# VHH binders against p49116, part 129

Target 1, 238 residues: p49116
Amino acid sequence: EGPLLSDTHVTFKLTMPSPMPEYLNVHYICESASRLLFLSMHWARSIPAFQALGQDCNTSLVRACWNELFTLGLAQCAQVMSLSTILAAIVNHLQNSIQEDKLSGDRIKQVMEHIWKLQEFCNSMAKLDIDGYEYAYLKAIVLFSPDHPGLTSTSQIEKFQEKAQMELQDYVQKTYSEDTYRLARILVRLPALRLMSSNITEELFFTGLIGNVSIDSIIPYILKMETAEYNGQITGAS
Short names: E, the ipSAE of ESMFold2; O, the ipSAE of OpenDDE; V2, 0.75 times the mean of E and O plus 0.25 times the DockQ between their complexes.

## First folded at step 7 (VHH)

Design ua44 (framework vhh_brivekimig_d4; at its last look DockQ between E and O 0.19; V2 from the best seeds 0.00; counts 0 for: pae O 2.8 > 2, placed apart)
Fold by ESMFold2, look of step 8:
Structure ua44 (fold): chain B 238 residues (1-238), chain A 121 residues (1-121)
Amino acid sequence: as target 1 above (238 residues)
Amino acid sequence: EVQLVESGGGVVQPGGSLRLSCAASGFTFSSYAMSWVRQAPGKGPEWVSSISGSGGSTLYADSVKGRFTISRDNSKNTLYLQMNSLRPEDTALYYCVKGGYLPWRKGFDISSQGTLVTVSS
């Protein structure tokens, strides 16, 4: 009926814990990552098409794609988060673990490879100078992916994804009319998101969650949080 | 003006069960997530569980998951915690708190007396 996204869905303002400590620690990283996760979930929840899918479908969809949404959020907010500094701190910790022989070589290799892929993805998005509208449509394309196993309403999800793709195409053609290949260059970055392991993302960014809760447990809780409570947390965080 | 009154605590053997209640007044109960927080002797407050305003979503600390069940009755303005398979480590003063889980919230605004749960051999 209407456009999939409106201008209100383009706004994506991450508020960081302040001040940033001289030496990053697991608590600062986890709090920063958790704020991004909450922002990403509430962004998804604000979309009328997402609301139309119903509670069980919503939860299943977000559980399937949360890591891709989170990774897009990292790329979009990389400067605000000082993501390069966070990743450098994580790499330094891993190098100490190698020196102290505390982790298996196979696990360290997997984690370092993931960090490298994450850095390359964020760098490629920065080089493309992806704007806020483009990020919003890319997140919608990722959110409404019909390909994840176990989803219901796959036909409706596919139609929403097609609509997100159409709106991205129209936006890029109107806004970047002299750059005929921009859409293709943007879309070719999306497969890299499937290289990101949700298990490793949890280990890198979410080890310090209060109560040691899992992301799979938090997602349905965030999605069902009362709007007044979430809005109070956003205003009360200032 | 907000009033929270806990009850249902007591002394129980390991493996036993208790059901805690929290009577709420002074606010629109159904509009707010609620939490249980506990404090063991000589230790700081520890988040236990949260439930959404409608009751449709729950979350548990890993240390109690599978043993504790949070619930609410919005018609009675009452929050509950069913505690099964109790362990000595569950010994604490249990508080109900207005507000839900947030991973960056280190403190809770505890303004009630709580109810004591003692699990001892």
Scores: ipSAE 0.476, ipTM 0.776, lowest interface PAE 2.1, mean pLDDT 87
Fold by ESMFold2-Fast, scan of step 7:
Structure ua44 (fold): chain B 238 residues (1-238), chain A 121 residues (1-121)
Amino acid sequence: as target 1 above (238 residues)
Amino acid sequence: EVQLVESGGGVVQPGGSLRLSCAASGFTFSSYAMSWVRQAPGKGPEWVSSISGSGGSTLYADSVKGRFTISRDNSKNTLYLQMNSLRPEDTALYYCVKGGYLPWRKGFDISSQGTLVTVSS
């Protein structure tokens, strides 16, 4: 058996598009978000426990939790992405859409509330100073969620989630031994991820996808590739 | 040296069908995802569809989903695109390219002549 995650699974390095344009546009935001989403799928695919569940279960899990993984990735990579600048550009675009009567006021309100929730989540994670190991285990906890509708192999998924929780506890107790309540403060952040709409995330970050494909379609495409081909596709080193 | 040769294009009426082929050489075909890309007159390249090396995974642009089917025969190093319910807006030069779908890819390595598809009434 061994640990659920190795040190290789803690490394999470986002490569941003270069150069950053003088004025942010839908394509730059979409490319940045897509790189993060693909990095998140690459991360999930590399976990032996995830591989052991099989391709159909893997697809169902990632389809159910991609928004949670993506949001954790936004929080973890907020500085590399200049996320505050991206969100400000999105807000500016929404203000212009109100003036041009291109979107309903109710829809704009929903999207603004989503942006506020996202900012609050990222700020809470930054305030807690969540480290790379903690992010890796939080991502594993949301990935191995046995409670999504339609899942098979729920007992194995639950076992892997419990293993992730246990390894996170061991890490936090060892690394932050003087902070008795740190684990509780971290774990109570997770329910907020399920309140965030995947449809609104897709609208905000993925409108510039080439071919206008949905995230739901991209997930099985990437996950069902052979490991060697997938590694070459993601790294460009084939 | 990667070599790709497209064929199967032609003139067809709206609602018609065509099957494109791409003969690949110079690389281990089964180890790479492949894509179809099209370029209409005066426009830039548009990604159409991708298929994994095994053929087990496919992806389609929204504009062709449900009408086009990508497939491959690894024993013959050949990629196919079955095009049904063709529309005038499908008129383009069609290219096969080495590599799959990546949202951040700024272009595809189009080094072949392509095959012309004309949908006219």
Scores: ipSAE 0.728, ipTM 0.872, lowest interface PAE 1.0, mean pLDDT 90
Fold by OpenDDE, look of step 8:
Structure ua44 (fold): chain B 238 residues (1-238), chain A 121 residues (1-121)
Amino acid sequence: as target 1 above (238 residues)
Amino acid sequence: EVQLVESGGGVVQPGGSLRLSCAASGFTFSSYAMSWVRQAPGKGPEWVSSISGSGGSTLYADSVKGRFTISRDNSKNTLYLQMNSLRPEDTALYYCVKGGYLPWRKGFDISSQGTLVTVSS
């Protein structure tokens, strides 16, 4: 078997909606987030090992880890997205909800803590100056996590995760040979992803979805989308 | 100005069929994926189906898969939705949306009047 990832999997280019509004409204945020979600899912789909697991298993994996993948994507695309600005906007929008007494005090606290965790995670990744290869491998490690409940082919998933880990190790060793503990520093960031609620992430970034559509429900559709068609729409989208 | 005009709605018995049309203008129709979205009484909008600009790719909500067929005629700037085996739960206002495979996102043009489909005995 060949490597889990190739150079083609390193590319992760997010195209932001244009034009950027003067005020980042819920629609812009949702659109941006949706694009990132698509990109993340498409990235996963582009991995041969992912395809080899079959559609049902693929869907289950993505459902289990989409929040983590999305968060890694946020970190990776933080500059392009102006994530700090987006998060600030989200907070502002939440303030409106607070004023309208739509949220309990406990919920407000949870949401704000979540935003803090997101920001902190992204800042930590930026501080580590994670490169595209490292992000790719980290995403793979997150994607091929065998410890989610209800997964099939867990042995195979674990093997893929190990491959991702080994390839990351090799890459870091070759690229950052003078930094002996870089791998460890990178990997210890992953647990932070598990502290973040997918439900809250969905509420923060995807409130612009029509109706009560859940990320969980649209994942199968995202995975079935053709990349070329989506890209064409993005570039010409109005 | 983008204009979308839906037609073909009506009252039909359960198990019946309807064909919806959407006349599009104000943009290069063939360059954009199109979608159908519906809104049932008392419910939020629901994505139904999408088709790529070329018509080569289609997607369907699970609720309509196998029963509905989305198609388009780019020469006529028209989007279609063939609805077979209609059920009472299909009763809704149906909207043509300029967008793509992510019509569940707000921001797509769903400001049209829509066409009403009523499935009842």
Scores: ipSAE 0.102, ipTM 0.561, lowest interface PAE 2.8, mean pLDDT 89
ESMFold2 (binder alone), look of step 8: mean pLDDT 84; pTM 0.849

Design ua45 (framework vhh_brivekimig_d4)
Fold by OpenDDE, second read of step 8:
Parts: structure tokens; sequence; C-alpha cells
Structure ua45 (fold): chain B 238 residues (1-238), chain A 121 residues (1-121)
């Protein structure tokens, strides 16, 4: 069969809410994050291999790796999102909570460390100057991870992951032939994603979700959402 | 012209049940996700639930999850909301809205009159 990813899967354009408010409030952060999440999930959905796994498996995969996908998306879209500003705003909001004694010292530390890890990860990716193809393949690698508990079709998932890895390798070899260790440098960043708590990510970025629904709950809904509906809403909001 | 007509509201005691209906016309009903939105007195509109065009996907606000069930009959162009274990805080005008759930959506295109649900002892 053909490659796992095509050029169409390399495109990953996030449209930010407009206008940008003077103060990045929780709503703006949540909307921005939600748009990224949407984009990430619909990106996944656009992959034929992903579709071939079936809805149940697809949903399970995304539920398992949404945080990693989201984080990769943050890194990839860091400039467009003004991620540093968003994170600063989040920290500011967190500080307000701290002042109100709403968080334990341990929780504050955890959250701050998480923010630090996010920033560090994104900075590291920026330093590596990861391109769109590399991001696409990295996302595919984390998406098609067979080592999540409760997954079905793990053999097939593993196959897809291997394919992603191979294609990435081929791409890097062709594109960055003089950098013999680039692939390794890129792949070695992936473990950092697993160190990040999805719960904390959800708390930081998605506190403002309408209806107070969980990311876990909205994932299957988003994956099943009509593309036209999504596009209409995203384009209309920009 | 899009037309949505809600029905089924009424007065019910806490713990009671109601089933709301929304008759839709003026568009291809099955092609659009639908939502229920409610507005309590003195409060802004609140998203309650959404269902995909095919009915294969549903989503609920945390406040109603496990108690409400959204469904649709595309052959009848009708949206439903089964509300069980009703609480006083569920008291509101309930609106049928064309369109599905968006995580950030605070504004809803409410063009109908809604149906009043009152939960009181």
Amino acid sequence: as target 1 above (238 residues)
Amino acid sequence: EVQLVESGGGVVQPGGSLRLSCAASGFTFSSYAMSWVRQAPGKGPEWVSSISGSGGSTLYADSVKGRFTISRDNSKNTLYLQMNSLRPEDTALYYCVKGGYLPWRKQFDISSQGTLVTVSS
C-alpha cells in the first residue's frame, strides 16, 4: 500500500480566535486550545490508516494520546498561538489562584512543573527546527502507539507506527542528509510527552469548556463531527 | 426558512421526568447536528446537549449527564430530550438549536420560543 502520510497530512494550520483580546482570559485560552485540539483530532481522522482501525479503536487511540498530540500541536503552532503569551497568562491565572489559597503547595509545584515541561518541550522543538513533515510523522508515531492499555488491534497499530517511523527516517535521510543523527535527536524528544499529565493539561487549557465536559467526553464527539460543521464554525469564527 | 418548535415543557416535581420535543423544518434535518440549550431565569443561555446529524454521537453538559438523553428521529425531523431525575436547577426555557457542540461556544442562535420546564416542589 501507499505511504502512511501524504503531503495533505503535512499541512497543519491553526486559526486563532479573532480578535485577540487585550487580556488573554480563560475563554480565549480555552478556545485557542480547543481549536488546536480539534485540528489535531481531525488531522488524525484524515489519515486513512487511522480510519481503517474503526471508530472504537480510533476513539481509544485518541483518548490515549490526545495530550501528546495536543502538546506536539502546541509546539508546532507555538508562534501562531503566541504560546509564550498564553502560558504566561495561564501562569498569571494560576498565581491568582495561589493568592486565593485554592491550591496546595504540592499542586502548585506540579502545575508549575508541568508548565515548565511544556515550555521546555516546545522550546526544544523550536531549537531543533522541526519542520512540518517531521511534526506530521511525530504525531503519527504518538497516535499509533500500541502500548496504551486497553487498545484493540495493537498489531495493526504497531504496523502503522512502524510505517510512520520508517517514513520519517526516509524523510530525514533525504532532507537532512548531512545530519546523520537528526532522526535520533527528534525521536528522543518523544519521551518528554509521556511525562506530561493529561489532567494538568486539561486543567490549564480547557477549564473553560462549555458544559464543563471532559476532553475524554468530547473526543468521540469531535471525531464523529461532520467536517463541514467544523469548518464552518472555525472559518466563521476567524 | 428554518423553523424550530419546542414542546413538552411543563411543571414537574423534583425527581420527575419530562420529554421535550423539537419539530424542525426548513432545512435538511439529518444533515445537521442539533443541540438543546436552556436559559434559566436571570441567567444566560446554557448548553445542555448535542447530537450529531446521524444520531450516532451525543454529548452532554456535566450538569445533566446521566439524567438527560438527547435523541432524534430524522424521519420525523424531530429532536428529543428525555429529562429524568429533574432538579429545581433544571428550571429553564429549553430551546432547540440547529448546530452541534463547540467547546468554546457561548452564544447560541436561538430563534424559537422555547418550552418552559419548571421543577418545583
Scores: ipSAE 0.760, ipTM 0.881, lowest interface PAE 0.6, mean pLDDT 93
Fold by ESMFold2-Fast, scan of step 7:
Structure ua45 (fold): chain B 238 residues (1-238), chain A 121 residues (1-121)
Amino acid sequence: as target 1 above (238 residues)
Amino acid sequence: EVQLVESGGGVVQPGGSLRLSCAASGFTFSSYAMSWVRQAPGKGPEWVSSISGSGGSTLYADSVKGRFTISRDNSKNTLYLQMNSLRPEDTALYYCVKGGYLPWRKQFDISSQGTLVTVSS
């Protein structure tokens, strides 16, 4: 019956690849995005309520919502990641591609629309000056979404989502007591996350993984590892 | 002193099968995820598959999914790779390495000699 999240769940520190190349390339973008995805999965794993759902349920849940978690992570880490610079590089690449080969004008339009939606979302969060506690609870609300197609055991997920909403409300009322409508302004941002295509996100940020392994396969691998062993795996990077 | 010794390679025809083994010593084997990586002639190392320390979680490169099975016997400190439906493009030196899959890992600690798998008609 304790709180859904503790202070440890508020800490969300992305370690970027170093050094940043003079010109952004697919490998740097993919590594940066992969580090954020792994941090997001590590964050979800650390929540006792999430582990209590059991391996099959929690895997299905993250497979359904990873793109929403990733997008919230992009917004939260936009400054550390220099996200505006990454998006500008992607836009330049797309503009060059339309001049050279035209592959599919419809696909390029879909990708550009996705980038616009992502920029709009990140800008709205920055304008609201969303803090670390608010991001943690927004990620929890997204994670514990009972209404994704194909999910089972939805009653427990709904209970955890409601708890996340209640704890966010308490935090905002206590911390931003002067701003009566802050919670409403924050919550109306969330539906936009469901409009973000996971296929387009994977193409934009995880191009370096294409042809090697899918995000869908990485998720259960990370979630089914025991905690001590997962920590050992992350430390073994060189 | 981490020591890894691969065995089980050989020459096989397309569609054939081989089972690779990796004998581990010098560390608490069950506490670490393990991976198989391969190096084709003239190419850099390519990650193939990973398994968690408990054996409860596995991951495969898209090129081998459905054909290869990674497993481990922690009581014998041994890692295995069962390779079925082998293709000419599977021809490589195969290495076991300490540690699991990380998308940003560019180098693998290849301290052993590996085991050669040749798939030819």
Scores: ipSAE 0.640, ipTM 0.847, lowest interface PAE 1.6, mean pLDDT 88

Design ua46 (framework vhh_brivekimig_d4)
Fold by ESMFold2-Fast, scan of step 7:
Structure ua46 (fold): chain B 238 residues (1-238), chain A 121 residues (1-121)
Amino acid sequence: as target 1 above (238 residues)
Amino acid sequence: EVQLVESGGGVVQPGGSLRLSCAASGFTFSSYAMSWVRQAPGKGPEWVSSISGSGGSTLYADSVKGRFTISRDNSKNTLYLQMNSLRPEDTALYYCVKGGYLPWRKTFDISSQGTLVTVSS
């Protein structure tokens, strides 16, 4: 019982690396993206319903949906990150790679299509003027997705997803009472997240990770970390 | 007041094994993640591995994954690094540091002497 999310779960404050370098580089982009990913995992870990599923289920769930959570986070934090500037720098680097014959034309096409899908998604969310409560519930709907292959406890996950959908509906109907179709416009944006490749996201944003660790390895490490230590050291929450 | 003392380094042939130890004092060891960091001659420090306060979570640099194992004994305030299948590229001074993995970590608080590992053919 009780609400799935509290007001504390609406707060989503990304702290960017400072100072911003004169020329954007792989390390700055990777640090910015890593801070967002860690903030997203911190957010998920703080949800009582998520905690109740247990560590193994939590790990499987986040491994399956981290790219969707990350993309929602990019849209939500686009202004704070100067995401358009980061994407422009990535595109410029890709064009230089073509000039230097370092990447195949097919690979460049795949990456550019991914960037276009990401920009379209972020632009659609901005046009809809999605608020903090709506982002929190959309992230919850994505997090509690019962339909990823290999998941256990799928009935409980589905119950939490349905609860997130119901609470989003209640919020939108109360807050945007004059806009009868707002919820439908918001929800039809979500399927696009499943079409974005996690491998391309990892290549674009996480190439500079210290130790060249994979996102798959980072997820269980962070999720199994002791709560007090995690809050003190991860995401700059200390 | 935080004191860390590394030991167990030595000279080994490629393919050999070593076990490093770090004796910690001056803080509540079990409450903090710990990491191993190495510094090769003429290079900056490189993060190697981290372990959570309870020992329930570990993470490894891609260069050592499958070869190195980090562990701890909180009853003895001691951190360990078991190094197998050693390569010439593993030659470095090895340091233990207070704190876990952070992907944006730019510096490591290295105040101890470290322990030297030399892998030579």
Scores: ipSAE 0.652, ipTM 0.836, lowest interface PAE 1.3, mean pLDDT 89
Fold by OpenDDE, second read of step 8:
Structure ua46 (fold): chain B 238 residues (1-238), chain A 121 residues (1-121)
Amino acid sequence: as target 1 above (238 residues)
Amino acid sequence: EVQLVESGGGVVQPGGSLRLSCAASGFTFSSYAMSWVRQAPGKGPEWVSSISGSGGSTLYADSVKGRFTISRDNSKNTLYLQMNSLRPEDTALYYCVKGGYLPWRKTFDISSQGTLVTVSS
C-alpha cells in the first residue's frame, strides 16, 4: 500500500469563470463557488483511499465535511478567486438584504460573524504560507474525519486520517526542518473549520444554484458524475 | 447529427400524472448525462432534472423533487420523465437536453421542439 496522497493530489487548480464581471453578482459568486466545490469533491474522489470506502460512505463523508473542505479550498484558492472581492460582494449583497429588512438582527450578526471567520481563517492560512502539499494533507485530514455522525467504516476512515496526518508530519519535517512547530501551527487551524456553519456557507455562496438544490443533494450527483462531464464543467467557459 | 424528440405531453388535471419520453439519436446516448428542461409561457427555461449517463445518479430541481422521476433506457436511447402530482405551475414546454446538471447553467442548448404539458383544472 502506497501513500495516501500522491503528487497528483497536490495539484489544485481552480479555473474561474470568465470573463469576470464588473460587478460580482450572485451568479458569478455561485459559479465560482460551485467550481471550487466540484474541484474539491473530485479531488476527494481522486484519492484511492476515498474510493475504497465505497460510494455510500464516500457520499456520507463528503456530506459531513464539504463545508470544511470547501473552506480549505477557499483559503487555498483565495488569490485566484479574489476571495476578498467576493466576500466584499457578498457583504454588499447582504447589506442590501439588511436594508430591505429581510434578516433579523441576530441572523445578520451570525452571517457577518461567519464571513469574519472565513476571512480570518483564510488570512491565517495565508500568514502561515501553507503550500500545496500541506493543503492537500489538511484536506485529507478533514475529509477522512471519523467523528461525524452516521458514518460507516469509521475505523477505516480513521486509519486514512492517521495516514494523512503522518504523511503531513513527514512532509513538514522534511520540508520545513527548521520550523519545529510548523505542524502544530498548521493543525491547530483546523478547529476553526468546525466553527463555521455549513448552512451559512451555503447561503452565502450557493444561493444561486440552479433549481434551488441543496449542496447536500448535489454532492452525490457530483461524486458520481462522469469524468468527461466534469472536465467540461471545469475547463469550459460558462 | 444529434436529434432529440420529446413526446408524452398533454393536458392533465392538477394532481394528474404524465410520462414524457425523449428519443435520442446521433450520439452515444449512454455516454452522456441527460436533462429535462422546461419553459413556461413568458418565462425563461428552467432546469428540471438530470440523470447521469449510466443512470446511477439523478438530480431534481427543488420545485419537482418528490414528484418527478427521471430515468433512462440506454438500450432504447430513451430518456423518461415521470411526472406525478402535477401542478398548474408545471405547465410548460418540456425539452430533452443533452448534458447534465450544472449549478450555474441558466442557458440550455435546446434544439428540439419539446413536448407541451398543460396542467389545468
Scores: ipSAE 0.812, ipTM 0.904, lowest interface PAE 0.6, mean pLDDT 94

Design ua47 (framework vhh_brivekimig_d4)
Fold by OpenDDE, second read of step 8:
Structure ua47 (fold): chain B 238 residues (1-238), chain A 121 residues (1-121)
Amino acid sequence: as target 1 above (238 residues)
Amino acid sequence: EVQLVESGGGVVQPGGSLRLSCAASGFTFSSYAMSWVRQAPGKGPEWVSSISGSGGSTLYADSVKGRFTISRDNSKNTLYLQMNSLRPEDTALYYCVKGGYLPWRKHFDISSQGTLVTVSS
């Protein structure tokens, strides 16, 4: 059997909404985040192994790991997104909520810690200078995680994850032969993703979703969306 | 020329049901996702529901989830919206729109007259 990922899966180009507003409002943040989410999901969908799992399993996987995929996407696209600016804007919006006493002290702390974790994670990835291949494999490892509850075909998922890990290892050994522990340094970052709340991520980035739908609800729709429709909409919006 | 013609609107009491239809022509109906959008008096357009071209995927606004059902008959080039448990806040002009759901889409290309749904006691 061929490799899990091909060069086509390495490409991960996010197109931001244009023009960028002077003030990054909730809509801009939501659209930006949504585009990243779409990109991430369609990336996943483009993997033959992912397709081989079937729609139900695919959906379950994405539902389980969308936050991690999204976060990896944020890290990968941090420059293009001006993530620091987006996060600052989010903090500002949060501050407004704080001033309006809409959040408890504990909730504020949780949200701020989450933002800190996001920023820290992205910064750490930047410091590691993770390349496109490494991101692709990391995303695959996260995607094909068999340890989520309620998954079917866990054996197959595990095999795919192992394949991703092996390919990553091979890539790192080949590309970064002088850095003996690079693989370990990269992989050790993954646990940080599990510490991040999907609910808080959704609250921070996706509050402006049309129809107030949940990410959980939109995932099946996005995964089943025609590629042409998606591309047409994204291209038209850019 | 794309043509969408909504029908099925009317006056209904709270808790009642209506079924809207949209007759589509001028394009390959089955190739496009379709959506329902509504506009209440004095408010902007609100996305209600979307369905994929094949009909295999549906999505609903939180406000209508569990009460409305979007469906389509590609052989008849017709889009449907079954509305159950109607509420006064569902009162609006309902439009059929070519295109599916986008999380950030605030503007809809409404080219039809819509069908009026009035929920009132």
Scores: ipSAE 0.809, ipTM 0.902, lowest interface PAE 0.6, mean pLDDT 94
Fold by ESMFold2-Fast, scan of step 7:
Structure ua47 (fold): chain B 238 residues (1-238), chain A 121 residues (1-121)
Amino acid sequence: as target 1 above (238 residues)
Amino acid sequence: EVQLVESGGGVVQPGGSLRLSCAASGFTFSSYAMSWVRQAPGKGPEWVSSISGSGGSTLYADSVKGRFTISRDNSKNTLYLQMNSLRPEDTALYYCVKGGYLPWRKHFDISSQGTLVTVSS
């Protein structure tokens, strides 16, 4: 039938909390990250193919891939977020925690390695100058991953992933016709997303969540919300 | 004009149960998510639980997860909080609030009197 993604799915506009505080704190970072996560879930919910899989499958897919979607969102929105400034603030906090013996050296090492991997990923995407269409299809490839344990409808998920891959190929070949190896350079970046720990992402960006709720709890709460109510929440409408 | 009236509070021993109710009026109840918020003596408001307009999605603060159950009856414009395995730290004034969980929510619009829950031996 029609294309997997429409032009509306290419639009990905993050609205940052304002004003930005003079000194970054855990609450500002958490609010910024939460807005990106909600935007990412809103994006996924708007895809007709995703809706067609049903709420249980939708919940399982997003629970399995939210960290990959979030990381792609960080790379895409790095400039609007001032991600380098946020990461520098996190590093500064970790260095202070070493001096105060509040965290173990092994844990700090794991977190610093995660930050390094995140910076390398974002830098590689920036160097490739990944555009909005490419980000939309990379997110779709990640979202429609049939290989996560416990999934049902895996054949249909695989077909949607293949459709995303084919549409990305067609786009890149048409738009960047002079760069024969661009698609290959883009796709080899994706495996790095699965090496990044969702637990460490949660600790870095979501430690200030009201009620100390987990991302696993937020996902079904948002995905099972009525569309009109969800849209009102993300736009701030009463 | 939003009006919310909480009831069902009381004094219980640790391990006991209470069921709180909130009667809502002045708005289309079924169109809005609702939340329970509590305020312990000498502390600021703490979000406890939220439920979507249809009741299809719920979310709980880690401190109450597995012990409290939020529910609603849209035909009666009533929100409920079933509290089991109560602990002394659950002692607070409990308020119902129009609106659901929002991670960047800076304040809760508490305009009602609340219902007092005291857990003591």
Scores: ipSAE 0.658, ipTM 0.857, lowest interface PAE 1.3, mean pLDDT 89

Design ua48 (framework vhh_brivekimig_d4)
Fold by ESMFold2-Fast, scan of step 7:
Structure ua48 (fold): chain B 238 residues (1-238), chain A 121 residues (1-121)
Amino acid sequence: as target 1 above (238 residues)
Amino acid sequence: EVQLVESGGGVVQPGGSLRLSCAASGFTFSSYAMSWVRQAPGKGPEWVSSISGSGGSTLYADSVKGRFTISRDNSKNTLYLQMNSLRPEDTALYYCVKGGYLPWHKEFDISSQGTLVTVSS
């Protein structure tokens, strides 16, 4: 059969809400994060191998790995998003919450540790100068993870993950032929994604959703959208 | 010219039911996701529910999940909101809006009159 990913799957272009406000607020951050999440799910649903697994399996896979896909998307789109500015605004909000006694010290510590882990991950990816093809295959490796609880078709998922790994290896060896250990340096960054809490990611970037809807409810809605409508959602033109 | 006309609002007691309708014209209804948004007295507009163009995908605010059902009839260019187990806090002007608005949206393209729902004993 053909390659797991086409050149179309390498293209990952985030359109930010316009205009950027003079002072960042939770609504701008939530909309920016939501656009990235939508783009990530649109990316996943466009993969023929993903479609072949069927609707129920697709929903289960994305529910299990959305945080990992989202974090890779944050790293890939860090400059477009001005992620450092967003994280600074989140930290400022947390400092205000401490003064207003809204959060426990233990919770603040957990959230700050999450922010530092996220910054470390994004800085590592930037230092490695990960390109668009490498990001596409890393997202595919994360998406086709056979080890999440409750998954069906785990053998087929594992085969797609192995195919993603093989194609990444082939790409890196051809494109960065003189850098013998580049693939190893990239892959050792991946386990850090599993250490980041999806609940904390939701609280930091999707504050506007808290008390309204869970990401778990949004996932099947997005995955069942017709392509034209989905494109309208991520561009704001529907 | 996009035109949306809401109807079906009224006064009901807590625990009652209402079905809202939205008659759409001026665009290819089946090609667009649609949403219901509401504005309670003294509050800003809030998203309630969205439905895909085909009707195959729906999303609800946590406050209405299990009580409200969004649906559409593309042959009639009509959007519906079935509201069950109504509560006083559901009292609001209800608007039909073109587009698959989501829970993080705070600005909506509202150009219609809406339909008033009052839940009171």
Scores: ipSAE 0.313, ipTM 0.687, lowest interface PAE 3.7, mean pLDDT 87

